# Ledger of designs, part 1: VH-VL binders against q58102

All scores and structures are predictions.

Target 1, 198 residues: q58102
Amino acid sequence: LMDVHVLFSGGKDSSLSAVILKKLGYNPHLITINFGVIPSYKLAEETAKILGFKHKVITLDRKIVEKAADMIIEHKYPGPAIQYVHKTVLEILADEYSILADGTRRDDRVPKLSYSEIQSLEMRKNIQYITPLMGFGYKTLRHLASEFFILEEIKSGTKLSSDYEAEIRHILKERGESPEKYFPEHKQTRVVGLKKEI
Structure headers, positions and changes below count from the first letter of each chain, unless a header shows other numbers; antibody chains aren't numbered by Kabat.
F, E and O are the ipSAE of ESMFold2-Fast, ESMFold2 and OpenDDE, as the mean of both directions, binder to target and target to binder. V2 is 0.75 times the mean of E and O plus 0.25 times the DockQ between their complexes.
[cut] marks letters that were taken out.

## First folded at step 1 (VH-VL)

Design C11
Fold by ESMFold2-Fast, scan of step 4:
Structure C11 (fold): chain C 198 residues (1-198), chain A 124 residues (1-124), chain B 112 residues (1-112)
Amino acid sequence: as target 1 above (198 residues)
Amino acid sequence: EVQLVESGGGLVKPGGSLRLSCAASGFTFSDYYMSWVRQTPEKRLEWVATISSSGSTIYFPDSVQGRFTISRDNAKNSLYLQMNSLRAEDTAVYYCARDEDYYGSGEYNWFDPWGQGTTVTVSS
Amino acid sequence: DIVMTQTPLSLSVTPGQPASISCKSSQSLLHSDGKTYLNWYLQKPGQSPQLLIYEVSNRFSGVPDRFSGSGSGTDFTLKISRVEAEDVGVYYCMQSIQLPYTFGGGTKVEIK
């Protein structure tokens, strides 16, 4: 009945968030943010097709990730920059959509809005911000995702990545920096198929 | 009556730039997403750009990303398409079209109305 | 990108006879909200495209009841029960389930 716009990377967490919201009676619409640096949205487009949800790519000002790159160079690690980008994205989207959601987990450090930041955003913009995965630990989320999805492990920071990191890495390279100096190596999971109807 | 009137088309050389305008009347312009759709000489329809009602979100297909910019001025009821680094394959009639909130409502997701079109010819 | 394929390329119809146009999508246009986002447009000679049918089968306001749309998933049909002279033009299907919006190649309907 009610439309919810879900920030979507093609990964297991944002995919699971959309599934949970559908089961709660919402109509999820998947949105992937791009900043006009590289076509990092391709992976998310393919996963959205697999999930059968409406999907669109929203292009925001390149200056947002340019500032993020400046912050990473200054701070020597990506946490504050990723937090800045995520908060900025939510602020912008809150002007367009009355119900927003993302794949923030209970155990996440960044990106993650504090309780007071969530209250402030919701009150100032008169919106609902939903984090369906906030009540679940990592082990439960892994179990639930494996029940619905066929998952593939992919290396972060590639041109196929649909998170904020991919475009920020590219800007760092343009500035003569090695992104690996700042970003720790990690693997992310991608939804490549369904085990059951959703 | 609801109307969209395009202007700014013309003949331009490859690598050149052109700015198209669309004047809207007869409806609350600031309530609607707006799009540009072009029609090639072969009569194929190609979506070119979409901008949200507030102007804060924009969308392009890969073929024009980095070359085209869409913007709007709600106080003037006007939509714009800035086209840079034009190529022969950009030759087309460019239509301004009113688009509903594509994902905001399951009831509204089509182009209506369309403007009269403005012709862009890219040749030497 | 979703690829939209229309057949036939063109057809000539005697006035009063029926016409049928096919549109196929490279993937399902069914949304989780239960709606299928397939639209039909008509471009009459010398005019801009105009909306004819939205969401598979809903006639836009002012569109005569001789026009009907049907289909599901990836296969769609536009039918004109009795073609009139004013129905001449090029018909386009369009998917609006995901960006980029994509159109079929068009079907030209001519009299005679």
Scores: ipSAE 0.000, ipTM 0.470, lowest interface PAE 17.9, mean pLDDT 85

Design G3
Fold by ESMFold2-Fast, scan of step 4:
Structure G3 (fold): chain C 198 residues (1-198), chain A 122 residues (1-122), chain B 107 residues (1-107)
Amino acid sequence: as target 1 above (198 residues)
Amino acid sequence: EVQLVESGGGLVQPGGSLRLSCAASGFTFSSYWMHWLRQVPGKGPVWVSRINSDGSSTTYADSVRGRFTISRDNANNTLFLQMNSLRADDTALYFCAREGIYDYVWGSYDYWGQGTPVTVSS
Amino acid sequence: EIVLTQSPVTLSVSPGERVTLSCRASQSVSSNLAWYQQKLGQGPRLLIYGASTRATDIPARFSGSGSETEFTLTISSLQSEDFAVYYCQQYNNWPYTFGQGTKLEIK
């Protein structure tokens, strides 16, 4: 089986990406990124055990999310900062892993690499970058997630979130900023169980 | 019982070539990422090269890129390192090692061979 | 590359003593740290992975602790077979790197 390394938050999209890749004949390894600010990876560890996939937490340089916080303060919104973090993470992981994947959806605005950014990454690093959900519309993704997963809603930016946002919010607070000023209120869906074998 | 046995080391002149082999037994070889590491006396091990489970992806340390080639024969449970254009600073004890998988965590080398010595000298 | 610094470089001890070895990382490696034992003429043997989990068939006298940048390997009651060089290794960032080693020798 071909090994694929999947960026993993414990959410429904990265979970569904791993399931799809397994069904295509890949051997998924789940990677959760942490920047050493807070232990935001705990939910992802729990979900990976539930899904039965191999999982690892990789700690990257805190300076990456410190720069992201600076960008948010400068630009007054998080889009470019989240994009910067995601692209930087993929660049770093491409030095170690030959097949990378994530849960980027067709309808996502950020984080999402452009076609030219994907081509550049694949050519320079000699890797494959797979976004399994890019070809699927909302209705299909909702149907597939509901077939496999028991889901729980969580607030973005909570202590237990495994996305990039949680640690960036913490740094903004350290700098005397209110994260709520920059990040909109939203909910994320976490996988807390399986409805059937994968 | 997991076993890794290296062979193929020896004395060679600068610019020469050697091919190292690592015979694996006691596990499903085709399921594991494999590594070559080297060690000079009195120093810690240094990573040299890595190959994934099916052999489709390889990576090399900057110091050996373009000179060394890692490969594997899953049918015969054997790992190889072809070393070309050898230099005096390639002199070391060469180990093959299996990248471990424990629960849902990976990245340590859970089993190593005993090493095969490579000496590059004129 | 992440640099791992081990201390002390050499430790002279007697059987039965409790020994502690330290490993410091140049930047955080979370808990992605392993400890190895290497005896003369042998390859390294994995003792601890994930900073604190004993590998298969490793005696209970070996224990690991620490996180982020500060790690410790403890041998609670040193046996004669434990005189060896000990290495820490991080597997948080590629390429994976090792410390320079701590040599345990008989006093």
Scores: ipSAE 0.007, ipTM 0.642, lowest interface PAE 8.7, mean pLDDT 87

Design S2
Fold by ESMFold2-Fast, scan of step 4:
Structure S2 (fold): chain C 198 residues (1-198), chain A 119 residues (1-119), chain B 109 residues (1-109)
Amino acid sequence: as target 1 above (198 residues)
Amino acid sequence: EVQLVESGAEVKKPGSSVKVSCKASGGTFSSYAISWVRQAPGQGLEWMGGIIPIFGTANYAQKFQGRVTITADESTSTAYMELSSLRSEDTAVYYCAREGDYGDYFDYWGQGTTVTVSS
Amino acid sequence: QSALTQPASVSGSLGQSVTISCTGSSSDVGGYNYVSWYQQHPGKAPNLMIYDVSKRSGVSNRFSGSKSGNTASLTISGLQAEDEADYYCSSYTSSSTYVFGGGTKLTVL
């Protein structure tokens, strides 16, 4: 049984990725990244308990999301900053874990590594990086998620959101910026229960 | 904006259990965590546990694990705290409090429920 | 450690300033900027004064918060009679729990 470490937010995509990897015979370990700004990992902890997977929070250097906030203020939108955080996280985790996975979707723009970035990461670090959802269209992913999960929509960037945005938004507020100026309003679909056992 | 209204005072015998309610009005109930904090006469504040109603999962302080059960009913916007095997040292005011957006503070508090344990 | 350390009492004269400390460890106060302060008058529920170390909850500018290492501080300037109360700090912890300080009784002379 091969261990796979899954970047996990408690959202439907990272949850579905863990389920698919388990069905493929892997042993998923869920990892939520925190940068020491706010306890934004609460949602992920609760969802991991519901899913029945091993979970841990890994605390990384606060300077990573401080740089992300600087980039957002400079660029006036979050795309490059989110991409920077995601690539930095994967680079760091690749020093510890031989198989990494996340919930990146085919239709995502950010965070999403290009094929060449994936190949570079895998070769330099001698790891496997798996994106289980990349092969599926949105209709299939929606169907699969609805078969397994009770889903609710919540506002991204709140304390119940365990994505990178929550801590970045907090730093922007501390600097006197309005996060809503930079982040488009959207809702995250979160796993709050199971319809069937995993 | 948000109001938390707790149930009335209780007098209980040692060895019994008590269940205190906290009804929320205004704002969003399901996605905000509700904590229970007690205060014995002349003593400080002590966190007992909390629940996020939408998940139905509760976290407890180690001291109370096994004796406290925290639940929530989203249909009535009400959180509950049940404490069993009551002792005289459980005599206290019991507060419900809503955790703030960042989960590091309590922005709204109930008025408190006095629970007296005596024979 | 499970409880945060506060002085049992502090006192100050009308118009003066006082500072109340709150000391924890790297797993609570020192690990993150998650410290809040509450004011409690006798017979009343606590009222949020300061959240996220230094952010006021709509209270007077006379109240300010700060943190250095494992110690957070609440400073009240221009003391007024109504400031006389018990003050509690609180921190979120690395184990996803909350811990309160022992409380400080402020006397305004």
Scores: ipSAE 0.007, ipTM 0.563, lowest interface PAE 9.6, mean pLDDT 85

## First folded at step 8 (VH-VL)

Design Y4
Fold by OpenDDE, look of step 9:
Structure Y4 (fold): chain C 198 residues (1-198), chain A 120 residues (1-120), chain B 112 residues (1-112)
Amino acid sequence: as target 1 above (198 residues)
Amino acid sequence: EVQLVESGGGLVKPGGSLRLSCAASGFTFSDYYMSWVRQTPEKRLEWVAYISSSGSTIYFPDSVQGRFTISRDNAKNSLYLQMNSLRAEDTAVYYCARDLWYDSEYFDYWGQGTTVTVSS
Amino acid sequence: DIVMTQTPLSLSVTPGQPASISCKSSQSLLHYEGKTYLNWYLQKPGQSPQLLIYEVSNRFSGVPDRFSGSGSGTDFTLKISRVEAEDVGVYYCMQSIQLPYTFGGGTKVEIK
């Protein structure tokens, strides 16, 4: 089995990606990124345990999310900032791992690498970049998630999520900004159990 | 066919209590999040309560927080709304609605509603 | 709370003619992932609300193609290309990006 390192937020999409990769014959290693702002990786750890996959937390430079916060304040929109963080993370990880994957969906706009960006990344770094969910629409993903997972909903900000947003929110708060201006409180889905054996 | 049927509405005095029920059929009830939405006499729609598939996650707006309780019995395909300390402004038609859970935030099916009147 | 404002309050339309309803939100309904959480409902006379459009422009199952939704950010529009008698009712927009979910005040559509 080939090892694949999956960017993992503990959410339903990255979880489903890991499961699909497992079913395809890969050996998923779940990676959660932390920037040393807050310990936001806890949810991901819990989910990884539920899924039964190996999980590790990689700490990257706080400057990355600091810049993201700057971008958000400047643009009044978090999209470009999230894109920047994700791309940066991929570039860094590509130096260490030969096969990377994430939970990017077909209908997602951000974060999402373009075809040309993917080609560039793969060629420059000599890696494989896999996005298992790119072939699935929301309806299909709902179906798949319902088949494999017991899901629960959390309100953003209520519990520390393990995505980039969590630490960016904290930075914004530290700067006297209201994260809600940029990140409205939204429902998030998390995996709390399995319906099927993976 | 997805069906939601509300019951339990009626006339109640201010400060009184009422329990609404919603019977679901035509889908796997335990897989879906559910909500209560009410429509005032002025025909305004107001979200009232939200409950996850397992019942572990519940949300209320400030207008009913602390007075209303939402629950479900998946074995009976039933949703409930316990309303305490009722006020005149709680007068409305109460709908149960199916809420999608996977990165979708809308009510795709509604019941026919049950009328709650709070009056002295 | 996000305030949803619909205009007009009422609309009388000749059958076969187009109709347009506006919905404005007090803040952006665009999520950074690209999804916009704006939905449209129709409540026909004597009936419960039914879903017409979700996420700005997606027609729900069974909804005729004469219905279309558009918009971005804080400004949204529901259009009916050719109004039919069965389209009579009150139309509501709804935001679902932030709790509590909030609805517009409704637009009553009638036939002349």
Scores: ipSAE 0.035, ipTM 0.656, lowest interface PAE 2.8, mean pLDDT 91
Fold by ESMFold2, look of step 8:
Structure Y4 (fold): chain C 198 residues (1-198), chain A 120 residues (1-120), chain B 112 residues (1-112)
Amino acid sequence: as target 1 above (198 residues)
Amino acid sequence: EVQLVESGGGLVKPGGSLRLSCAASGFTFSDYYMSWVRQTPEKRLEWVAYISSSGSTIYFPDSVQGRFTISRDNAKNSLYLQMNSLRAEDTAVYYCARDLWYDSEYFDYWGQGTTVTVSS
Amino acid sequence: DIVMTQTPLSLSVTPGQPASISCKSSQSLLHYEGKTYLNWYLQKPGQSPQLLIYEVSNRFSGVPDRFSGSGSGTDFTLKISRVEAEDVGVYYCMQSIQLPYTFGGGTKVEIK
């Protein structure tokens, strides 16, 4: 079995990516990134137990999300900042792991590496970068998620969220900003159970 | 064919209660979020509640929070809206609506509606 | 709450001619992950609302090609390239970027 390290938020996309890789014969190791701001990784740990995959929380330099907050304040929109964080995380992990994956979707705009960025990362770091969901449209992903998972909604930006947003929101509050201005309330989906054996 | 059929509307005095039902067919009900949307006599549309596919997550706007409850019975393919402490401004046609739960946020199918009239 | 403002309040259109409806939101409907949460509904006389356009410009299944949506940020437009008798009714825009979900006040389209 080839080991693959999957960036994992505990959401439906990263969970489905791990399931697909397992079905393809890989051995998934789930990685949740934390920046030492708040313990936002706890829901991802619970989901990893449900899925039955090995899971690790890696704490990276808080300055990465501090810079993301700077970018949001300067540009008044979080997209470029989230992309910066994702690219930076991949660069760091590529120094340690030779096969990386995440939950990037075909129809995502951000975070998403361009073709040239992917090729540059793979060549410079001598790694493979796998995006299992890129070959599937929305209808197929919806079907697969509903086939494998029991899903529950949480509001975006809560401290219980395991995505980058929760810690960036916290940094913005520390700086006297209103994170609600940049991160409107929106639902997110959490995997809380399995309908099928993986 | 997706079908949603509301029932339980009627005339009620202010402060009274009604329970609305929505019978669903033609799709796997337990895979979908469901909403209630109402249309006032002035033809204004207002979202009034939604419930997740499992029933574990529920949202209301402030205008009905604490007075309305929403529930579902996935074994019976049924959605319910319990309306308590009714006010004149709750007079409307009430629709049940199917949501696309994945990453989409719109109502793709609506029922025919049931009329609630609150007057003394 | 996000206020959705539609103009005009009503339209009277000669059959076969185009119609255009504006919808403006009090805040941007663009989510930072790239989707814009603006939808259009039609309520025909005596019927419930039906979905026409989702996420600005995507026609729902069975919606004729004469309907098109466009716009970005806070400004959106629904166009009917050639109005037919069956297009009569009230058109509503809706935002779903933020709770509570809110609708525009409606635009009544009539044949003259």
Scores: ipSAE 0.007, ipTM 0.598, lowest interface PAE 9.1, mean pLDDT 87

